# Ledger of designs, part 19: VH-VL binders against tRNA threonylcarbamoyladenosine biosynthesis protein TsaE (tsaE)

Target 1, 162 residues: tRNA threonylcarbamoyladenosine biosynthesis protein TsaE (tsaE), of Nostoc sp. (o52749)
Amino acid sequence: MTIDQMTIDQMTKIFLADKESTLNLGILLGETLTAGSVILLEGDLGAGKTTLVQGLGKGLSITEPIVSPTFTLINEYTEGRIPLYHLDLYRLEPQEVLSLNLEIYWEGIEIIPGIVAIEWSERMPYKPSTYINVLLTYGDEGSRQAEITPFNCTISDLIATK
Key: E = the ipSAE of ESMFold2; O = the ipSAE of OpenDDE; V2 = 0.75 times the mean of E and O plus 0.25 times the DockQ between their complexes.

## First folded at step 10 (VH-VL; framework fv_lerdelimumab)

Design t3 (from s4 with heavy chain G103P; at its last look DockQ between E and O 0.13; V2 from the best seeds 0.00; counts 0 for: pae E 4.5 > 2, placed apart)
Fold by OpenDDE, look of step 10:
Structure t3 (fold): chain C 162 residues (1-162), chain A 123 residues (1-123), chain B 109 residues (1-109)
Amino acid sequence: as target 1 above (162 residues)
Amino acid sequence: EVQLVESGGGVVQPGRSLRLSCAASGFTFDSYAMHWVRQAPGKGLEWVAVIWYDGSRKYYADSVKGRFTISRDNSKNTLYLQMDSLRAEDTAVYYCAKVPYEPKGSYTHFDYWGQGTLVTVSS
Amino acid sequence: SSELTQDPAVSVALGQTVRITCQGDSLRKYYASWYQQKPGQAPVLVIYGKDNRPSGIPDRFSGSSSGNTASLTITGAQAEDEADYYCSSRDSSYYHLVVFGGGTKLTVL
């Protein structure tokens, strides 16, 4: 599906004063998102993408260290409430991303549904029919801003009681 | 061809212990999480326990938690279920079941089942 | 732990279509798997995921889901389809746990 065919819900902007704030946003998402949720992460190097995913892990009660999957491409964490699939497309061109068959992680056919977090999602040649986009940008004095945009869903649609 | 063969079933009195075994062949045993599922006579299927491919993680149904212990010997391609403090309600055919993929127990369905071994707990 | 519920019994005429439904909160999060069990035999996986059939399973078996339900449909029921059918999924409280439905006895008339 093309972005043009997707329904875009209202964007939400969140001020992130520090790294802890970014982490806490991740924690909230990890605590509330349902299995099958896809988070597409955008932002420059150092914008806090990995930190947010670390928060996701914490929210899911994952205790093992969550590290950047830049070189591994994908890290799977299955300790938590639901699986966390952490992908990093930094090293890949869109054509190379095709070969990864990313849809396996959100289709729930082969792999158990969990939270899929994809860093450098702008490199994706295609996107899921439903996802939330999180753009992390630099602010002043080391702060960040998160722009959260749901596609073909509302954030509330992805949130369920734990 | 994938094969799972359960053994160790029998008749025991309440409070006693029994150890079941599941001999696996036809696949790379140490690469798959393994499960136990049981079925009381004339009743439905009940999930019992799961063990990770390397034995690092184990999870149990509440009905058997604290009494049953799942384990495996990958060198012998064998799955075990140690059943202690057996109760009448533990009477069932016990199946070992395989998931279609690993490594970290991320698959939800069982593609292969053994033929089961009957455990009867009666006074 | 979460529960999955099934009708205990359903009937279908030979050659007709029948749907067996499973309901539970876990199905809002996870896909169901379906198992066929004939008397004296071990369960056999017939449907998993959104609508996947293992090798050897006839194409008359199909799966679907909606809300907190999952369904197994047999289009053109055959005599050999008479069996007990169980749905299964991960537990809604903790996905490492597995839960089964109570089973549905299908009679082919």
Scores: ipSAE 0.195, ipTM 0.752, lowest interface PAE 2.1, mean pLDDT 90
Fold by ESMFold2, look of step 10:
Structure t3 (fold): chain C 162 residues (1-162), chain A 123 residues (1-123), chain B 109 residues (1-109)
Amino acid sequence: as target 1 above (162 residues)
Amino acid sequence: EVQLVESGGGVVQPGRSLRLSCAASGFTFDSYAMHWVRQAPGKGLEWVAVIWYDGSRKYYADSVKGRFTISRDNSKNTLYLQMDSLRAEDTAVYYCAKVPYEPKGSYTHFDYWGQGTLVTVSS
Amino acid sequence: SSELTQDPAVSVALGQTVRITCQGDSLRKYYASWYQQKPGQAPVLVIYGKDNRPSGIPDRFSGSSSGNTASLTITGAQAEDEADYYCSSRDSSYYHLVVFGGGTKLTVL
């Protein structure tokens, strides 16, 4: 992270009382994020990554079910406000991720821009120059916390949520 | 100057084999995915196969899967198409085509094409 | 599902504007590439991505897309624009597979 990034890119912590809170955060992001946005999701199993993506889909007005693409690796949804590209790298080693050429999803050259949501993004050996990192961690009594860190982008719409 | 030159076309009987070559120059061949595209006489373009820059992945159209093998020799800047069990329907001009670099294997728009080599499969 | 559909022929008067369309499921996710092919010649890329022209392609060529449809527009058609035009994209289900439309023969009157 450069000094310029530290000055303009700030982490936001959001308390998530329950699963519904995680879903509502996703809805807000889906309603407000612009095409070309990349969301990198981190956190342990059960921390709420897929629930957040289901919220993204609802916020985009996607009506078809959004399920983890653990076996397909990539699920693409085009019925909403903008496309949703949902990736899950759980079953891959970083070396295997290199073979997928995932950068096509955020370069905006051949793929129509949408929201890219990547579960298990810590498996990525490289990252786009602009993204939002969301780390989901456990808290007390079944609660969660979202640590949202933008890199070379704004999250002004995001800071109006809890 | 980017150049792609196909060779190895000819007239063969059904069931026989033929190997096409595509000689590449004017770019760093081993950084690019390469494709074969064919065109039957009087017909449209049909995609045939792709091979990644390092040969690690290969994908084929259903019409040729199991009969054709794409390969490359990066030390010789040469792309190959081995065509086995040829059928009359394989009669076409075969083009090799290049994608732009940025990033590896990420593009499917072919910015340079060879002039093609004719394969005729007939009795 | 992955097929790209083009009208087989279209005509335009010299100097007028023409639009060639390409329709398919993959175009909901991926931009089309457009190729011009003159008789006896290899195809030439004229448009890729949203509306990108390779070096050497006249600015009368432009591209657009909406929904499952991509369009190639030629503004001020010239006699040398008479050719077959093909769209291409990725397969909607199998990212690494490529599909072509059936082609559109453009006649400049």
Scores: ipSAE 0.221, ipTM 0.730, lowest interface PAE 4.5, mean pLDDT 86
ESMFold2 (binder alone), look of step 10: mean pLDDT 91; pTM 0.941

Design t4 (from s4 with heavy chain Y101W; at its last look DockQ between E and O 0.08; V2 from the best seeds 0.00; counts 0 for: pae O 5.4 > 2, placed apart)
Fold by ESMFold2, look of step 10:
Structure t4 (fold): chain C 162 residues (1-162), chain A 123 residues (1-123), chain B 109 residues (1-109)
Amino acid sequence: as target 1 above (162 residues)
Amino acid sequence: EVQLVESGGGVVQPGRSLRLSCAASGFTFDSYAMHWVRQAPGKGLEWVAVIWYDGSRKYYADSVKGRFTISRDNSKNTLYLQMDSLRAEDTAVYYCAKVPWEGKGSYTHFDYWGQGTLVTVSS
Amino acid sequence: SSELTQDPAVSVALGQTVRITCQGDSLRKYYASWYQQKPGQAPVLVIYGKDNRPSGIPDRFSGSSSGNTASLTITGAQAEDEADYYCSSRDSSYYHLVVFGGGTKLTVL
């Protein structure tokens, strides 16, 4: 896939043949997305959400290991091109998510903007006004499908200029 | 016109208690998080505590945790700091301060400060 | 737990440009806020966020950040700018908490 293939303003379905394909999608997004981008990740356990975030980190030139923040809730990486804020809401009820005050990560007032990647975003009781939703679903023989849906934006609006 | 007026400071012995008040006016008090910040004589600023707009969350600096209690009465537009087990190192001017936007205590910069009230802890 | 480090003192000639710095790990993630304090007075917010000035603050005040360092710049310093300056930010481990730098005394020569 190319940057031009991602300029559509509606849902885009992408076939992911294997784990490496999921990683490469993440790399493309990490290389190209601008600061302030919010990626909401949905899908069942094992669907590839953390693999996509590991790709994001690689695309950002982060060399630190990127691990699921299931217990820490939030891992923050400042090594790369722009910050990566990696959240995992798996263990939280919507009321508990409210106590995190997640809006500080995208409103751009007190936190330096970066890419916000939120695993298990189905648990959020509220969402930002602009984001990219990525739903990962199972396919045949270890394959996956990514459904990428921009909300109140186009993907091209979020892509860094070469 | 936003005004914050602290009161309740004075001289107390170590181990005693004191309650500070901050009277607020000129804004919708019950929509804003409120903070306490202190400054020992001749020293820098030290953050003390925050309380959310509705009183539902409170956070404290390690230096005061377990000894100080922040609270608010939104019907009286008043912020409080209950200071128990006072120590000499608690000697400071105590300021109340507000954040610039409504809502939870998501903001940590202070657009308005009171004049301060002096607490002196000595024998 | 994080600390913000400022030089204790900085001097500037009248009309010249000065930069006051603040360093700490939290500044890799969070912008600094800057406060001016004159003797016997409460602090006054002069810069917050990336480079936002509250109403009534002269446009000679600006903010910037890079890496773990935030800076307050005063372009064309005036005698009235002589004061103590404090940076503040969120704690790097507990973002609900606030930390202050030790303060910088600015002398206008």
Scores: ipSAE 0.422, ipTM 0.788, lowest interface PAE 2.6, mean pLDDT 88
Fold by OpenDDE, look of step 10:
Parts: structure tokens; C-alpha cells; sequence
Structure t4 (fold): chain C 162 residues (1-162), chain A 123 residues (1-123), chain B 109 residues (1-109)
């Protein structure tokens, strides 16, 4: 996978042979995505959503451990290149999600713009106007597949030129 | 039901130290950042300090920086404010305040407040 | 640190609408939160974010923002709304810090 490929396709399917591959995809996204980017993560339990976010953290040069926000609904990491807001909606019903006022994380007013990564995004009662969706699915022999779909943007719109 | 109960207030002389406590219940204390806010008699609210859910980060108002220390014991569901080198202008009701969301971050609005504890610094 | 300014006192007739305004540079960048405080009581959050009410707060309370200002509006003021109201936001100098306005005393006539 290359940045060029991501910028061309409206939908990108990426084979992830192992956990390391998932992590590396996250790293790439963390290195290239700009502040204000929203990543909606879908996939079954164990599909690698948290691993991907750990990659994001690494790509952002976050040194502290990136942990699952299953227990904590929201984890904020502000020591990286740009802030990382890691959300997990696993425990919440859509009506409960409304109470979190999630838009504060991508509107860039109350909270400094960063990368917003939302696990179990299918539970969102509403979505931002612009985001990328990452669907992680199980493959054969422990592999994974990432299906990346931009909404109201191209991947290049969210990726900084190095 | 969420409850925050401050204690430790009293009358002290300038230059002395005092430690405030805030006992929390009714929520998962170790999952929330906590704040101290104070209010001088007949005056407005003044933000004092914040501490992360796990105590890993702390920030202070300039007026208390270097003199006050915010801390917490999550095993006891208790927030603390160590106040050293107290001044007359530190006289206030001190409130502990909870942020609305579980998480690691610097949330800056407060959904629950304690009833406060009065600190009076006078010679 | 940044500063938020409020009118020290405003009045409203029973059943009428009143707007309390907060002004400061931080409000260009950050949303305000509003707290109601009655004598001898702790503050109570009434509005936060764009226009969010916590559970238990009457719908007559609403929030708005424009430029470097944020406003709390009470549509149909009740006698029980007489209180001090404080705005708050992140500090413009450093976003981990919090700043409060000077407070507005609302009298219901």
C-alpha cells in the first residue's frame, strides 16, 4: 500500500497478513493524516481496530501506550504531532452516544483539532460530514482485510504531503 | 448518585500549609479527570487545578502554581489539594469538580460539584 | 491567561426572555460552559458546547455563540432562575487550563 494508491481509489482494500501489518497501516495513517481527520472504525471484536489506533499513535510519535478505550469511553493523547482522540462506542447505545456530543472532537472549537478515531462507529447516530471509514474483517489463517472508504473527501484531502 | 464531599478547610495563618480532600462516590472515580475550583467570599469562580484520571498529568492556574499540588488516590476515591505557602488571597471556598466523560483528557466543563470547604487565611 | 468578561448584573421580568453574554478571545476558539449558582450553593452546569443541556436542566435554557462572545438565554424566566451565572471556557493561552467569567447576577422581577 502506498499513499499514491490511497489518493487515487475511492475505495481501497488492503490485505493485512498479520498484526504487524495492521499496525503499519495505522502508522502510515498517523504519519500522513492531518488535524481534523476522522477515522470511523468498523469490525468485529478482535478485528484489529485498537491495533490500528495503536499504529496511529506510533505514527504520531505518541510515546505513551495507546490502550483500548472500552472502559474509558474517550482517551486523549496530546503529546504527539497532533492530538489523537480515541473513542470506543462498544458499550453505548446510539442514544447514549448522543450524550457524548462527539462533534466537539472534530469541529475544532471546544477541542483542538486532531485525529479522531472511533471504534464501533456503526453505533453512531450521526456522522461527521467528512470522514474515512475503515472496515476491518477477518481473513483466512488469521489475516485481516482493511476496506478504506472516504466520505465527502478523497484520501488525499486528509493526507499531508511529505 | 454522584457525590463529591470536600473536607480539610479551616483557619490558617499566612505561610502555613493545608491539605484538602474530596471524597468521591457514585461514579467510577479512576476514570475521570478531576478539578479544583475556588471562590473567594463574595467573589467569582476561579479555576485552580486539574489532574488526569490516573494522575499522570497535572495543570495549575498561575496564581497557585508552585504552591499548590493536586493529587489523587484512586484506591480511596479521593482527590487532594496540598496548599503550601498560603496567602490571604487564597481565602475561598474550595470546590472539587467532576468532568462529564470517562477518559484520558483535559475536559474543561464540570457536571458535578461538591458543596465546598472553606479555607480562611488570616493573621 | 485569557479573560472572560460578563456584565455584573442584569434583570428580567417574570416570564420574559433574558440573555447573558460572555466575551473573550478564548471564545473565538472554544465553546463556553455556563454555570448557575444560588446563594450558599455550589455551581450547577446548565449549558455546555454548542447548545447542550445536561439532564435535569429546563429547556428554557439555551446557549449560543458569535465571534468572541457566548450567550446564555433564558426564555420565559422563572423566579427560581434568580442566581449568579458564570461562563467558562478553555484558556486561550493554553488549552489545558480553564478560565471563568466574572459572573452575572440575574434578578427576576
Amino acid sequence: as target 1 above (162 residues)
Amino acid sequence: EVQLVESGGGVVQPGRSLRLSCAASGFTFDSYAMHWVRQAPGKGLEWVAVIWYDGSRKYYADSVKGRFTISRDNSKNTLYLQMDSLRAEDTAVYYCAKVPWEGKGSYTHFDYWGQGTLVTVSS
Amino acid sequence: SSELTQDPAVSVALGQTVRITCQGDSLRKYYASWYQQKPGQAPVLVIYGKDNRPSGIPDRFSGSSSGNTASLTITGAQAEDEADYYCSSRDSSYYHLVVFGGGTKLTVL
Scores: ipSAE 0.021, ipTM 0.681, lowest interface PAE 5.4, mean pLDDT 89
ESMFold2 (binder alone), look of step 10: mean pLDDT 91; pTM 0.944

Design t5 (from s4 with heavy chain V50L; at its last look DockQ between E and O 0.72; V2 from the best seeds 0.71)
Fold by OpenDDE, look of step 10:
Structure t5 (fold): chain C 162 residues (1-162), chain A 123 residues (1-123), chain B 109 residues (1-109)
Amino acid sequence: as target 1 above (162 residues)
Amino acid sequence: EVQLVESGGGVVQPGRSLRLSCAASGFTFDSYAMHWVRQAPGKGLEWVALIWYDGSRKYYADSVKGRFTISRDNSKNTLYLQMDSLRAEDTAVYYCAKVPYEGKGSYTHFDYWGQGTLVTVSS
Amino acid sequence: SSELTQDPAVSVALGQTVRITCQGDSLRKYYASWYQQKPGQAPVLVIYGKDNRPSGIPDRFSGSSSGNTASLTITGAQAEDEADYYCSSRDSSYYHLVVFGGGTKLTVL
């Protein structure tokens, strides 16, 4: 895979007061993002990465429980508005991640495009040409902060016209 | 021009072994995953096995797992299928098939097929 | 392993349109690939992905998908289109595996 130069758009910071706020951010993303969107999730253990993806699922009208794919590596949900592909690289070294062939999820060649959400994306040895990065960090008193950075796109570019 | 030529087919008795070969040309063989697909006489297509471009990963249909071994020699541009413990239901034309894109063996559709080699397992 | 189902046979009048449908759970997340096979010949890829035709495949062939189905459509069937058509996709249980439909025999009348 060829790594192209990426354009980094301006970062957006969002305060997340509680778990519900994280979930709601996910819901919004699930409601607005288009098929082919890739969300790379970074943050320490417990930062709310899975909670955000649960929000994504809810926004996509997925009724099946969304659980951490730590052990399964990949969970796929196809009952929603568009497919949700939930990956977790926590257990993998970058060399092992290569074996997953992650690109098939956003190439749109054999897999129907959906939203790709990758937890522990910092473990990726390569990244797609276009994606949004979401860094979740701990704040004071149990709060969190989301830093959303679009790469080679704007958030608006990934939002469907309703 | 891409060419795939299967060989090694023939008539064998149940329980015996047979080794198929697929000679590839017209493309960078060592950059593509390869597959075996078979077709019993008068029947449909059945996927058999997949091997990554570098041979590092192999996958099999349940019907042949433990009996068949897919391998490749990239220096010879050749794909192999070692078939052990052959059964009557293994009777088929065996095709080697190429994936359309370079890289890891993640692709599962085939842009080129050989003409196939017939394997007949009969007492 | 997952299963793909096709009607065993369909017919179309010369110059008319026919749709061959494939159904299976895997098609909810994977695109189908379609192969044409004529008697005594190897299969030929005719459609893959959303609606992609390999070089050399006539534009009368097109692909579509909906729900748990994928369809191959021939708009303006020609006599030479008479063949067996197979759909294929990744296995829904393990995505490294490949599955084929049972095939559809298309007769051009």
Scores: ipSAE 0.686, ipTM 0.875, lowest interface PAE 0.6, mean pLDDT 92
Fold by ESMFold2, look of step 10:
Structure t5 (fold): chain C 162 residues (1-162), chain A 123 residues (1-123), chain B 109 residues (1-109)
Amino acid sequence: as target 1 above (162 residues)
Amino acid sequence: EVQLVESGGGVVQPGRSLRLSCAASGFTFDSYAMHWVRQAPGKGLEWVALIWYDGSRKYYADSVKGRFTISRDNSKNTLYLQMDSLRAEDTAVYYCAKVPYEGKGSYTHFDYWGQGTLVTVSS
Amino acid sequence: SSELTQDPAVSVALGQTVRITCQGDSLRKYYASWYQQKPGQAPVLVIYGKDNRPSGIPDRFSGSSSGNTASLTITGAQAEDEADYYCSSRDSSYYHLVVFGGGTKLTVL
């Protein structure tokens, strides 16, 4: 991947009519993303971050309940097509996040690569070199908008069909 | 090259204390996390403790938590294990070991080990 | 001694291929590392991660994993390969902790 590829296919906005639309976006991502993918989730409380991760799990064929790991930090799921590592940084300050050494989840040395989904990624003092940023915002009548920005990866065909 | 030399082992009575040292050379000691691993005579390996490169984080096996304290003095290139309230089950050869990557305290495989020092807890 | 299970002993004829296995639920998400230990000596890392060999380890050593099982394969076993072999992995409950298998004694006939 080059800077020119990032410029050509950088950001996509998707209208999400309801919760089911948010879930379906997650399902599509879970069905298509490859091991080593990192999804950074942003948005206000209740914007749909956990619903999107529940969709990821469904797309991976995970049947275990997926809940935000606000107090446990991470929940790890091995039931599906590839592992799902679900993190929630809500209770952490950026310096505390630094001490977790989160890159072990995507560098592929000790931890088997899967999809990493990080809620409250605004708390991270650093970002991986490759990731997908998903900003969820409120719209009218209970709707949402997903602003999906890939960094050093290509996702345009995937999200254009959604 | 990289060398790790443990010392301070010996025979002690149950309930007593002992302090192990691991002298490091041939690498930038203050950039690497360090571990202690033990092996009872005729038995397998058992992880004991971890300390991050800067001493900011320490972790212990349940079998030693509350009794053992890992520490390091980066100015002396030395790793320590303070062993209090020793029990017969603590009898083992104790190895120090390092992780292979600078500045990363969370790795759990070891590229270099010391020769070990024997601790015998008996009356 | 740990949640990782290894057979206590395996034999191989000189020059033949042998697999040493390690089983545990943590291996579904964490790669195993493998250590060789000869009597009276410290362990030596021979395989880590997916299939990484440290410098100086012969290419006859390789690693693999599937499901909850990791394997160390020695292709063309030599007399000097006779040793105890331990697998280790990250503990799923504590992301900084280490667990070892019980060890496998390899005899080269």
Scores: ipSAE 0.730, ipTM 0.856, lowest interface PAE 0.9, mean pLDDT 88
ESMFold2 (binder alone), look of step 10: mean pLDDT 91; pTM 0.940

Design t6 (from r3 with light chain G94T; at its last look DockQ between E and O 0.61; V2 from the best seeds 0.74)
Fold by OpenDDE, look of step 10:
Structure t6 (fold): chain C 162 residues (1-162), chain A 123 residues (1-123), chain B 109 residues (1-109)
Amino acid sequence: as target 1 above (162 residues)
Amino acid sequence: EVQLVESGGGVVQPGRSLRLSCAASGFTFDSYAMHWVRQAPGKGLEWVAVIWYDGSRKYYADSVKGRFTISRDNSKNTLYLQMDSLRAEDTAVYYCAKVPYEGKGSYTHFDYWGQGTLVTVSS
Amino acid sequence: SSELTQDPAVSVALGQTVRITCQGDSLRKYYASWYQQKPGQAPVLVIYGKDNRPSGIPDRFSGSSSGNTASLTITGAQAEDEADYYCSSRDSSTYHLVVFGGGTKLTVL
């Protein structure tokens, strides 16, 4: 794979008081992100990664339950405004991730562009040219914090203008 | 120029085995996943199997799983299909097909096909 | 396993436009590839992805997708376009498997 120089846009920190806040962030992203968007999710176990993706599903008007793909590795939802591809790399080593050819989900060649959400993205041996990184961390008193960093894009580049 | 040449077809009785070969040239064979696709006489195309560029992964259609084995010898630029326990419904022209992009093997459309080799299973 | 369905036969007058449609659940998330096959010949890739033509394929061939369908359109059909056309995609059960439609015989009148 080629090494591309990535530009980092301004990081945005968002306070998430509770699970609902995390869900709402996901909803917002699901409502605004365009097809071809890749969200890389980082955070410890329980940090709310799956909750965020559940929000994405809601934002996309997906009615079926969004569940963790820890064991299935990939869940694909097509009922929404655009497809949601939910991946979880928790069980995989970087060398195993290579064999999945995850790039097919954002290349737009064989898979219809949608939103790609990858949990445990730190285990990826490579990254897309353009993506949003979301780091979820634990805060005080059960709160969380989301650090959103766009790479080779701005948030506005990935958000539909309405 | 990319070339794929299938061989090994013929007439066999049910229950017998047959081994097909596909000789590849004109591209870096060991960098591409390869597929087998078959077509029964007067019928449509049916996907059979895929093998990763390095042979590390293989997948099969349910209709042939447990009976057919896809393999490759990258040193010889050759793709193989070992067909065991052949059935009448296995009668078909067998094509080897190349994916258009280098990779581990996840691509599923084919930019080049061989001319096929006919396998006839009959008593 | 998922299925792709095609009309078994369609006709088009010379110089006119024809659309061959493929339908299946897998097409909601996977692009279709289209293959042209003439009698006694191997299939030839004519369209893949959103609307990509391999080199050597005339620009009268185009592809589109909508919902659970994919379509191959020939704008200005030529006599040499008479052939069987097959759609294909990844299997919806697992993206490692491939599925073909039943094929459509195109007659140019």
Scores: ipSAE 0.805, ipTM 0.898, lowest interface PAE 0.5, mean pLDDT 93
Fold by ESMFold2, look of step 10:
Structure t6 (fold): chain C 162 residues (1-162), chain A 123 residues (1-123), chain B 109 residues (1-109)
Amino acid sequence: as target 1 above (162 residues)
Amino acid sequence: EVQLVESGGGVVQPGRSLRLSCAASGFTFDSYAMHWVRQAPGKGLEWVAVIWYDGSRKYYADSVKGRFTISRDNSKNTLYLQMDSLRAEDTAVYYCAKVPYEGKGSYTHFDYWGQGTLVTVSS
Amino acid sequence: SSELTQDPAVSVALGQTVRITCQGDSLRKYYASWYQQKPGQAPVLVIYGKDNRPSGIPDRFSGSSSGNTASLTITGAQAEDEADYYCSSRDSSTYHLVVFGGGTKLTVL
């Protein structure tokens, strides 16, 4: 998939043949997304959300290991092109998410803008005014599909100038 | 006009207790997180504790954890700091300060400060 | 490390520009806030976030950040700017802890 295909302001479906395809999608996003981007990740356990974030880190030139923050809730990486803020809400109820005041990560007041990637974003009782939703679903024979939906933005607005 | 007025400071012996109060006016007190910050004479600022707007979460600096308790009474627009097992190194001016955003316990900069109240712990 | 480091003192000639710096690993991901404190007074917020100036703070105050360093710049320093300046930032996003730098005494010559 090319950058110009991602400038479409409508939902885009991408076939992911294997784990490496999921990783490569993350790499593309990590290389191209600008600071302030919020990626909300949805999908069942094992659908590839963490693999996509590992791709984001690789695309950002982060060399330290990126692991699911299921127990830490939040992992923050400053090594790469721009910060990566990796959140996993799997173990939280919506009321617990409210009490974290997660909006600090995208409001741009105290936290330096980077890419915010939130796994299990279905647990959020509220969402930012602007974000990219990525729904990962299972296909046949170990394949996946990514459904990428921008909300209140165009993908071209979020991609760094070449 | 936003006002924060601390009280309850004084001279006490080590091992004793004091309760500080911070009277708030000019804003909707129960919507804002509140902090205590202290400053030993001739020294820099040291953060002490935070309490969220609804009292649901409290956090403390390691230097005071287990000895100090932050609390609030939203019906009286008052913030408190209960200081137990006081030590000489707790000698400081104690300030209350507010976070600038309603319903945002996680922000950590302060738009308004009180005038401070002096606590002296001396044998 | 969440420690914030400031030079203990800096001088500026009246009318000149000065930068006060603050360094720490937390500043790679969190903006600093800056407070001015004059003798016998409470601190006053002068800069927060990227470069936000509260109402009533003169235009000569500005902030910047890069890498692990935040800076407070005073352009055209005036005698009343002589004060202690503290940087502050978050120590941890999860616990919402706060740290202060050791402070910088600004002398206007």
Scores: ipSAE 0.751, ipTM 0.874, lowest interface PAE 0.8, mean pLDDT 89
ESMFold2 (binder alone), look of step 10: mean pLDDT 91; pTM 0.936

